# VH-VL binders against q9yfq1, part 16

Target 1, 117 residues: q9yfq1
Amino acid sequence: MLPVNPRDLEKMMRRLGIKVEQLSADEARIVLGSGETMVFRSPTVIVMRAKGQPPMVYLVGDYTVEKPREETAAEITEEDVALVAEQAGVSMEEARKALEESGGDIAEAILRLKGEE
Key: E = the ipSAE of ESMFold2; O = the ipSAE of OpenDDE; V2 = 0.75 times the mean of E and O plus 0.25 times the DockQ between their complexes.

## First folded at step 7 (VH-VL)

Design k1 (framework fv_cofetuzumab; at its last look DockQ between E and O 0.02; V2 from the best seeds 0.00; counts 0 for: pae E 14.9 > 2, placed apart)
Fold by OpenDDE, look of step 7:
Structure k1 (fold): chain C 117 residues (1-117), chain A 119 residues (1-119), chain B 111 residues (1-111)
Amino acid sequence: as target 1 above (117 residues)
Amino acid sequence: QVQLVQSGPEVKKPGASVKVSCKASGYTFTGYYVHWVRQAPGKRLEWIGWINPNSGKTYNNQDFQGRVTMTRDTSASTAYMELSRLRSEDTAVYYCARGSYLGSYFDYWGQGTSVTVSS
Amino acid sequence: EIVLTQSPATLSLSPGERATLSCRASQSVSYYGSSYMHWYQQKPGQAPRLLIYDASNRATGIPARFSGSGSGTDFTLTISSLEPEDFAVYYCQQRSNWPYTFGGGTKLEIK
């Protein structure tokens, strides 16, 4: 387990031959597979680089989770989710997942959900 | 700052209709769902429905059996909730609220509108 | 619909004490690693105010003494050290299923 303290982390990584860089950031966002976004306010950002390895980025700080923003025409709408949930008798999240898997096709999503009963 | 300002108190007879307004400011009106929630005396909060101010599409709690009509005026950044065929049981404080990120939770509320239904 | 049961109905405490409020859902409100339960505070004659969203996230401007925890069907709101302004009614709310539903509330009153 790596230490959370940036100073201690830097010292440890240097001993391991890893180049460490600390950056200042006003905000950092991570979009999760669920569609939610982790939002860090003024986090400490530590970038670690080693030859032959992908870079590692540490975000140190508290975060909040935000829901997806309003969709465009190409995205799944909340109205679609509501319709699918109601027709299939499932939760909003289950309906959303089905719609995502169906590429936004309402009819297909409903069929998928009903087929799983 | 984000604000939702509702219309004043209403007194109605059974069978009548009431229309409550909710004027939004301090944010992009069409960017967030508007929800309606009511609270009868001594009872828990009850969700009524939502409206998408951008499209005008709505979704209502089925418990209201089609008595609820939600509309909006985008030019005035105002949402409206009309409840018809009023009953004494509809006596409550009615709130509008902003649904954050398409209505997951309610981060800002109107001050409430008292609606009294009595013969 | 999902029924939310809050306990206790009334909680009598003094300033400085720790408050623990419970909310139980009739079915799980957790999906994809997230729990879709929220907490609100309401004082007499006022609209509810958002405290916690998605089980454990403090809303903007909410003091650190407020915290939320839980998953599945059981959720808790904790106030580590009560301030005089914290005495109010607290509600939980779920958004995992239609329709959205609220708990019956816990009244936190001064002893």
Scores: ipSAE 0.017, ipTM 0.644, lowest interface PAE 8.6, mean pLDDT 88
Fold by ESMFold2, look of step 7:
Structure k1 (fold): chain C 117 residues (1-117), chain A 119 residues (1-119), chain B 111 residues (1-111)
Amino acid sequence: as target 1 above (117 residues)
Amino acid sequence: QVQLVQSGPEVKKPGASVKVSCKASGYTFTGYYVHWVRQAPGKRLEWIGWINPNSGKTYNNQDFQGRVTMTRDTSASTAYMELSRLRSEDTAVYYCARGSYLGSYFDYWGQGTSVTVSS
Amino acid sequence: EIVLTQSPATLSLSPGERATLSCRASQSVSYYGSSYMHWYQQKPGQAPRLLIYDASNRATGIPARFSGSGSGTDFTLTISSLEPEDFAVYYCQQRSNWPYTFGGGTKLEIK
């Protein structure tokens, strides 16, 4: 790969029968088998396709690694969120946030929401 | 610890096929690509291709003219490489190696499988 | 295909000396500030061992006497003070584009 701008790279690859597509991306995330996630902010994303081959995706940029999600948190279902929203008279977003803050405890989430406007 | 253990040596005639196995242990098999690399006696290393053990998708180096088939068995944590229509120039040590998704560098290698193709 | 040319083909040195190994690529293996060149050590009858990845990062368990540098097309592996176990063949490898390719090797031998 020559050290050229994306336009020149695209022209070079087309002469070799390789399609190049640059994607506009604000963020890219790679979820690893370990549960860790690599987070790229504003990466350069280039997709290369040759006939009969899987596409290759180049992610270029700095990244950080986020640790795996804590597995002890209670699972919050959409049915739980709907129940809290209806009983507390709030939006689904507000109900979901309250459930997350209450560790999935529906009764506690409802009580918190009724105390806040 | 991470280990890759390959099948034993093979002696084949021209025109035959060979299938080499690579059993992984000490890491999550589906979390890393498996690469195949060979080295003919006294020659440089030559990249054959990769398999994604999670999806089963592969990419084969075109220099092998469609003669390579890579597969895996996730329940056995084992990757396989089959080379068909063998020629004397395919005589080499065949390695499997664990690739990093980030850099495609090969941080752990199998012990190698000698394949001899002779009439 | 990116061709990697290593020099010298053979390097004869004594323990305690500094070794400098060169790898030149037929086209740049650097892209947006990152260099996609790796170095391996191989002893007779053994699989290669990763030393340096992405031009300058030492792999886990590799002694500090090994260092890598370079960008674009020109890369160097340096061994600051040779130990007896360092006499082996050294290969560079690029991952900038498919097919991934290796250099022809530099044999580091006892003088």
Scores: ipSAE 0.000, ipTM 0.512, lowest interface PAE 14.9, mean pLDDT 83
ESMFold2 (binder alone), look of step 7: mean pLDDT 92; pTM 0.939

Design k2 (framework fv_cofetuzumab; at its last look DockQ between E and O 0.01; V2 from the best seeds 0.00; counts 0 for: pae E 15.1 > 2, placed apart)
Fold by OpenDDE, look of step 7:
Structure k2 (fold): chain C 117 residues (1-117), chain A 119 residues (1-119), chain B 111 residues (1-111)
Amino acid sequence: as target 1 above (117 residues)
Amino acid sequence: QVQLVQSGPEVKKPGASVKVSCKASGYTFTGYYVHWVRQAPGKRLEWIGWINPNSGRTYNNQDFQGRVTMTRDTSASTAYMELSRLRSEDTAVYYCARGSYLGRYFDYWGQGTSVTVSS
Amino acid sequence: EIVLTQSPATLSLSPGERATLSCRASQSVSYYGDSYMHWYQQKPGQAPRLLIYDASNRATGIPARFSGSGSGTDFTLTISSLEPEDFAVYYCQQSYNWPYTFGGGTKLEIK
């Protein structure tokens, strides 16, 4: 487990032979596979470099989640909703939302509802 | 800049119909659901329904008992909401709003259309 | 439908004071860690404006003094230090199930 204090983290990594650099950033963004974006305001950024390994970036700070800029408004049938609801064991409303969020992809919608994606 | 501009105020008699328009600009019209919400004097906001501008598929609040018809013209980036068999209780300000992708909230609103139903 | 109850109905405060607004749902509006509760501000003669989405995220352009918290059935909107422009009506809204529903609103007025 990594320490919460950036200074403590730096000391620990140095003891392990890892080069550590602390940077100040006004903002950091991570675009997730879901299409959402994690937004960090004024985070502490720690870059860690180890021999034979890709660099690692450690972001320290609170973040918010922003929604995608645009969505694909796919056609969703009542049959699709019923199928997803039945397979995932959820309400019609939950199934519909999952389908909308998945661009009408039944398989993806089911995975989302089951927490597998 | 995202904007939703609605049609002007309406005065109707009981039993008549009213059709409100909502012209969207500043974003891809077919990329977001359009929702309709109304607010009667002294009452809470009431959700009416949504339309998928891409497919034209709609979903209405059952409380309106089939009196609501939502349509769209993609070439004009305009959504329409028609309410039939008007009653005095339908007197309200009607809003169109853009629906978010995942959060299911309304991030942009039209300026509202006042609809008055009186004999 | 899910009924949202806001309290208090009216809140009288002065600029600089802290405001705490409550919204209670008749059933849970949370699903696998996500809470489908949102907050809006409405001033006289204007359309509602989105403040907070998904319980705790500030919308674009919303000042840091606005914050949201809660899960399940209980949600709170907090204004840390009131500005003159903050006196308005505030509504909560759930998007967990159809039909979407709004609270009755809390009127924040100047004392």
Scores: ipSAE 0.017, ipTM 0.652, lowest interface PAE 6.8, mean pLDDT 88
Fold by ESMFold2, look of step 7:
Structure k2 (fold): chain C 117 residues (1-117), chain A 119 residues (1-119), chain B 111 residues (1-111)
Amino acid sequence: as target 1 above (117 residues)
Amino acid sequence: QVQLVQSGPEVKKPGASVKVSCKASGYTFTGYYVHWVRQAPGKRLEWIGWINPNSGRTYNNQDFQGRVTMTRDTSASTAYMELSRLRSEDTAVYYCARGSYLGRYFDYWGQGTSVTVSS
Amino acid sequence: EIVLTQSPATLSLSPGERATLSCRASQSVSYYGDSYMHWYQQKPGQAPRLLIYDASNRATGIPARFSGSGSGTDFTLTISSLEPEDFAVYYCQQSYNWPYTFGGGTKLEIK
């Protein structure tokens, strides 16, 4: 565990040639290559720097993972449904279902209804 | 830019409590410790303790015998210090000051709050 | 706790003179070459103003005539050429251990 007395921590790390800074933060976010985000609320942030090295940052605390916002949250209109139904030659009900499954993407919905040849 | 504005003067009787406020502006309130320091007339400065505004953790100088309570309201960027069981020797100007986690000096100070304890 | 003793208690000088103020700690306030000693200026009716931190670093906006030096238990604040606005009380403060403590002050008076 990190010492509770800032002097003790600083003393230990300086004997090892490491500068330590502890920051209070309201939030920290790490955007991953997958598009997911790790979200830390009220983390303890510790920055460590040794001479001649890139700084190291430690985040201490619980986090949650947020999925990327789904881009298919567009509202499906009656105009969209009618267009898909006409182009794919299907009922309005089937067109609506295909649009919902395609996240509102008209071209994708038509291709699904036609079997994607 | 950085500013600490304290509440107005107080006159109290022995045995009462006083609560001093310190409103911060011009910086991220939760990023810096708030320290409290007092100065009796003609005397040296005396360190009371600190609060970490982010966590609410505090450290009180034991010379105050458990009479100090420090709190904060992060939504108002305001720190508070309450001193209970007041005595005549608690008559002083009370300052809030900004420090940091690893910084151990007080780079910005409030204007001071005069507290007078009289029988 | 660490006791800080400032000397002299009162220093009477004229503008243009060099001021040398001493602060001695009851134990070392230095660790591996870093010193946890700070200096403040206070004028009547005003809050203290940070001058020097970590023994020798000038705070933002402090004129170059102010300098600090020392290590271990023995620290000095120097004002190389006094200006009229420099006549005030000066305090040292250690942050080596809790509780943080201040010296008794040196009152710098116009001769």
Scores: ipSAE 0.000, ipTM 0.543, lowest interface PAE 15.1, mean pLDDT 84
ESMFold2 (binder alone), look of step 7: mean pLDDT 94; pTM 0.955

Design k3 (framework fv_cofetuzumab; at its last look DockQ between E and O 0.04; V2 from the best seeds 0.00; counts 0 for: pae E 16.5 > 2, placed apart)
Fold by OpenDDE, look of step 7:
Structure k3 (fold): chain C 117 residues (1-117), chain A 119 residues (1-119), chain B 111 residues (1-111)
Amino acid sequence: as target 1 above (117 residues)
Amino acid sequence: QVQLVQSGPEVKKPGASVKVSCKASGYTFTGYYVHWVRQAPGKRLEWIGWIKPNSGGTYNNQDFQGRVTMTRDTSASTAYMELSRLRSEDTAVYYCARRGYLGSYFDYWGQGTSVTVSS
Amino acid sequence: EIVLTQSPATLSLSPGERATLSCRASQSVDYYGSSYMHWYQQKPGQAPRLLIYDASNRATGIPARFSGSGSGTDFTLTISSLEPEDFAVYYCQQSYKWPYTFGGGTKLEIK
């Protein structure tokens, strides 16, 4: 297992002939296959480069996981989601899902949600 | 630093109305939903409703049967919750809370406002 | 509405011990691989404080001894080693659908 201390990791890699660069970042995001996103706040970023190998990036720090969002052809605003939620009496998440399935059509989304009652 | 500061304690008679204020600071007021939650003595927390500070849109718990009115003053970064036709069972501590950036949780709370309804 | 049942109602432990708190929902609160369940801590005379969001994410500034787990209808808050300041009431809350609801709470008291 690699050391979790950035300084120790850098020293170890240099001994192996690996070029190491330490960067400061305000935020780092990793979109997972599940659709969720790992979010790192102010992580330490360590970039390691070795001859004949793709660069490796280490993110050091705590992270949180954000809920997945689907991309749609039409722009869906938070106000649209809230309006659908208000009219259909559902959560914002359920309203968003309905809007996504309706291609951003507010009226269609509301009808879809009410039809499920 | 994010802060929500609420108005002071209230004592009301049955049938009266109460209006609680919640002043936000340390963040962009119009960027986050404000929720209202109350806690009666010996009972669980009860969700009241939310307001969109940007547009002023609201949605509240149907259990309150139209007695709740939520408003905001963007210039003062302040949200308001008014409860009308007060009953003894409305006696509780009322909280405002900010919806989180990453999800539908409450990451910051006001200190609470005690409301007592008695004849 | 979704009813949240917390158990036990009261938990008596000593500093240094492990605490396990349960929250059961009347229906699943999962959506697209995520669980819409959150945990709060409340001390006497104070507002609730966010501990865990979306079942397992620790809020900013919350000590590592606090952790959340679970999915569907069953969720758990764990405190690996109790500190004196951890004795309080703990609530779970769902945000899957309106109205949002809270559990009845678990009072963690010192033995």
Scores: ipSAE 0.018, ipTM 0.687, lowest interface PAE 5.0, mean pLDDT 89
Fold by ESMFold2, look of step 7:
Structure k3 (fold): chain C 117 residues (1-117), chain A 119 residues (1-119), chain B 111 residues (1-111)
Amino acid sequence: as target 1 above (117 residues)
Amino acid sequence: QVQLVQSGPEVKKPGASVKVSCKASGYTFTGYYVHWVRQAPGKRLEWIGWIKPNSGGTYNNQDFQGRVTMTRDTSASTAYMELSRLRSEDTAVYYCARRGYLGSYFDYWGQGTSVTVSS
Amino acid sequence: EIVLTQSPATLSLSPGERATLSCRASQSVDYYGSSYMHWYQQKPGQAPRLLIYDASNRATGIPARFSGSGSGTDFTLTISSLEPEDFAVYYCQQSYKWPYTFGGGTKLEIK
């Protein structure tokens, strides 16, 4: 079976009386009991709300598993930040944040940033 | 009924700044990116960048040389775009637009704000 | 950045005729079977109106005479039988990469 097209799913849910909202998201993170984090870059995020029920969230997209930052942190230099900013087309502040979130891994930081619209 | 209502026309001198507002209604403001696009008279559309109303995160097209600041007020469902150090070539109609559901096209546009930069 | 080249720059036709508008991207705008190319109509003094998204899907409320096709770098907007209200400027737009870019437009005018 092929995956359900999110747009067709949204239309079907509306016909069933379920309110469907798209959330704007740069990233979604699921912190696991192991201490690892699942990181989704620019995921498709749909919130489904049925009357009298808790909201349900549908996440679609690639993810990576991030080890706890403390154990993998590398020294982040201003040169690293400048490289990420240039390669990903973002501000120095955004590049630094991405590098910090990636434990200093330049390739991962660039991939995270290039997934944003 | 989705609506994006922008602030009125502006006339500015070179070197000044302009701030355009875009008030959203008829949808969950924090659920959709707001993009800004401009069009000089008789010319093509130019993409300025986006703001995520939920976090305030932004991305600016580097062609604007760091002169763009985008903000929002979530309680007023309003996005703002400020362009500083205005030049005569910044004369254009400035649009806000909503990014479409589960897509990357602009499904609803504001009416446009005319900005004229002249002496 | 991705450059979009629209042709022709001006297309002069009469009502009832078929219009074919081309948009060519400097690199592919496809990702896993989806094309990130969109079409807008703009009349003087008005904001653009979305016609076609993801290359071939008509936006809500757009008449069936509008259709889009293409993939990769080559995209086409077709208006099967022109109505008087269809004389306007048409823009393609890619959303594959930031910065988003628009084509130079095709002005569709009454012959």
Scores: ipSAE 0.000, ipTM 0.541, lowest interface PAE 16.5, mean pLDDT 83
ESMFold2 (binder alone), look of step 7: mean pLDDT 94; pTM 0.955

Design n1 (framework fv_lacutamab; at its last look DockQ between E and O 0.02; V2 from the best seeds 0.00; counts 0 for: pae E 15.4 > 2, placed apart)
Fold by OpenDDE, look of step 7:
Structure n1 (fold): chain C 117 residues (1-117), chain A 120 residues (1-120), chain B 107 residues (1-107)
Amino acid sequence: as target 1 above (117 residues)
Amino acid sequence: QIQLVQSGSELKKPGASVKVSCKASGYTFTSYYMQWVRQAPGQGLEWIGWINTNTGKPKYAEDFKGRFVFSLDTSVSTAYLQISSLKAEDTAVYFCARGSWLYLGYFDYWGQGTTVTVSS
Amino acid sequence: DIQMTQSPSFLSASVGDRVTITCKASQSIRSWVAWYQQKPGQPPKLLIYKASSLESGVPDRFSGSGSGTDYTLTISSLQAEDVAVYYCQQYNSYPLTFGGGTKVEIK
């Protein structure tokens, strides 16, 4: 896949008879199904409109991802973290996160991690 | 813009205490662990530990247990590192750093560092 | 503890040269390794994570590879602005540990 810059995209769409509008935004946020949030700082926003179609919005720029607030940390032991990390093949920190999100349930934590593969 | 801004340089005598601050902005403070790393003059990087910014639970590397204490003020998105009973070998630049969101355990954003000098 | 042995400790090359830095772990770290660039008076900057994933905003002349215990950072065409100390870091297990660093200079 070749990266397309905003200018090239605009030109391409105009040739196709699609109305293109470029906007400036201070911030854009996308809440994902996972509960995480993509955060764009000062992105370029391109709105494309075609007759009979819903508008399409392109966000161009670097982004960060914010994780959901950690639930109450159950008494998660280092042994628990190590076990989950080993079984799921993830880092210690990722294992800890999964455990925290699972309320300290080791089995659920492993399932969550494996399900994301 | 994501930023971690640390407090200024410190000059202390042996046996004294120092408290370094790290103020975060541009992201949800309580959604990421805050890590601490130090670097002695002309030396490499050494991991001190982390603190859970939501629960306040800390984890220290074995060599740093006792005199090093992590704390938080979530109302101002600030993490603190306190070192007591300072020694000459504690002379270093101390960094706060945010853990990455993907796999966690590596550091995607860093403070500018705080120089702590311990001399008689 | 997992030891990260980084080599060489010092490297001098010309602009445009291909540069390779290696890091060997005392045990398998399963690709849980990151690479950083540190310039004088600045904090480390993340370049690579998960052994080969390029951090956003980092030039594509930087790349990472490896598996098991052996990992490499490569600069395909060294630039003047790349003068810095580079570090590897494992996050497979606690405690988190760094390599000794590689100082890269221009001839």
Scores: ipSAE 0.013, ipTM 0.660, lowest interface PAE 8.1, mean pLDDT 88
Fold by ESMFold2, look of step 7:
Structure n1 (fold): chain C 117 residues (1-117), chain A 120 residues (1-120), chain B 107 residues (1-107)
Amino acid sequence: as target 1 above (117 residues)
Amino acid sequence: QIQLVQSGSELKKPGASVKVSCKASGYTFTSYYMQWVRQAPGQGLEWIGWINTNTGKPKYAEDFKGRFVFSLDTSVSTAYLQISSLKAEDTAVYFCARGSWLYLGYFDYWGQGTTVTVSS
Amino acid sequence: DIQMTQSPSFLSASVGDRVTITCKASQSIRSWVAWYQQKPGQPPKLLIYKASSLESGVPDRFSGSGSGTDYTLTISSLQAEDVAVYYCQQYNSYPLTFGGGTKVEIK
């Protein structure tokens, strides 16, 4: 039976050797594998440390989800990619990557590829 | 038996400082935050802040930043509140209180209070 | 900051009466409310936590209720030893704040 009284919970945690720390936070952010971010404003942050175990962290509060920031790139045509690939002597895939990294600048992309080979 | 025993009352002049002690017994001192609350004569309760007794990190309510300093001596399970540059409006009873372990935000054990009187 | 508005400020009642003290928060505090009793010359004593949970050793004539912004401490049958000032306190967010207090007296 799980105690609901703070005194009973204190006795249980003392027996288990668990230390509890409350941290003050203005914001907490969790970056998800999807690239989205959970944003907690003024959350309650509780750290529990038990001997011989890694710390456990609890975030309590409402959150919002932010989408990842997205950048726009210059438009790159298939003709541009073919030109870079032909002149640099590389695959279409390599040429496309070089063009993307060069912001669509054909001359810069060719020079970068030539400098690597 | 859990107890918080505070130092005795103080009479001070404006501009002086005071250091109130709060000695804990009957529990693991470093497992619970120590809270400080004041009560001006005939008035209600004001939260001053807390100190993490494990790390020594304090948090102060905005109106108490600066002149109010928390400290610890964990070897004797004692928390301290020091108030510098005392003003007449600092006249109050000052309480230490233990934060409840699970929720941290309410106070399950209180010291008896220390009266600080600031008069010219 | 969350303001706790407590009413009434003063209450006079007879032994055996039902006493109700209310506390209104300026925003939702999600039942993170404690109630304290303070007798003259003594520190506050915890009565209720989490809006409705009775602290060990507190007589069961004391009860708490409420949700959202509105919370109530009830003394089902007032006793002579209940003469005190009663305070609510929110612990939903910092800074921790107290109500202004309710002084309860026996007629």
Scores: ipSAE 0.000, ipTM 0.542, lowest interface PAE 15.4, mean pLDDT 84
ESMFold2 (binder alone), look of step 7: mean pLDDT 94; pTM 0.957

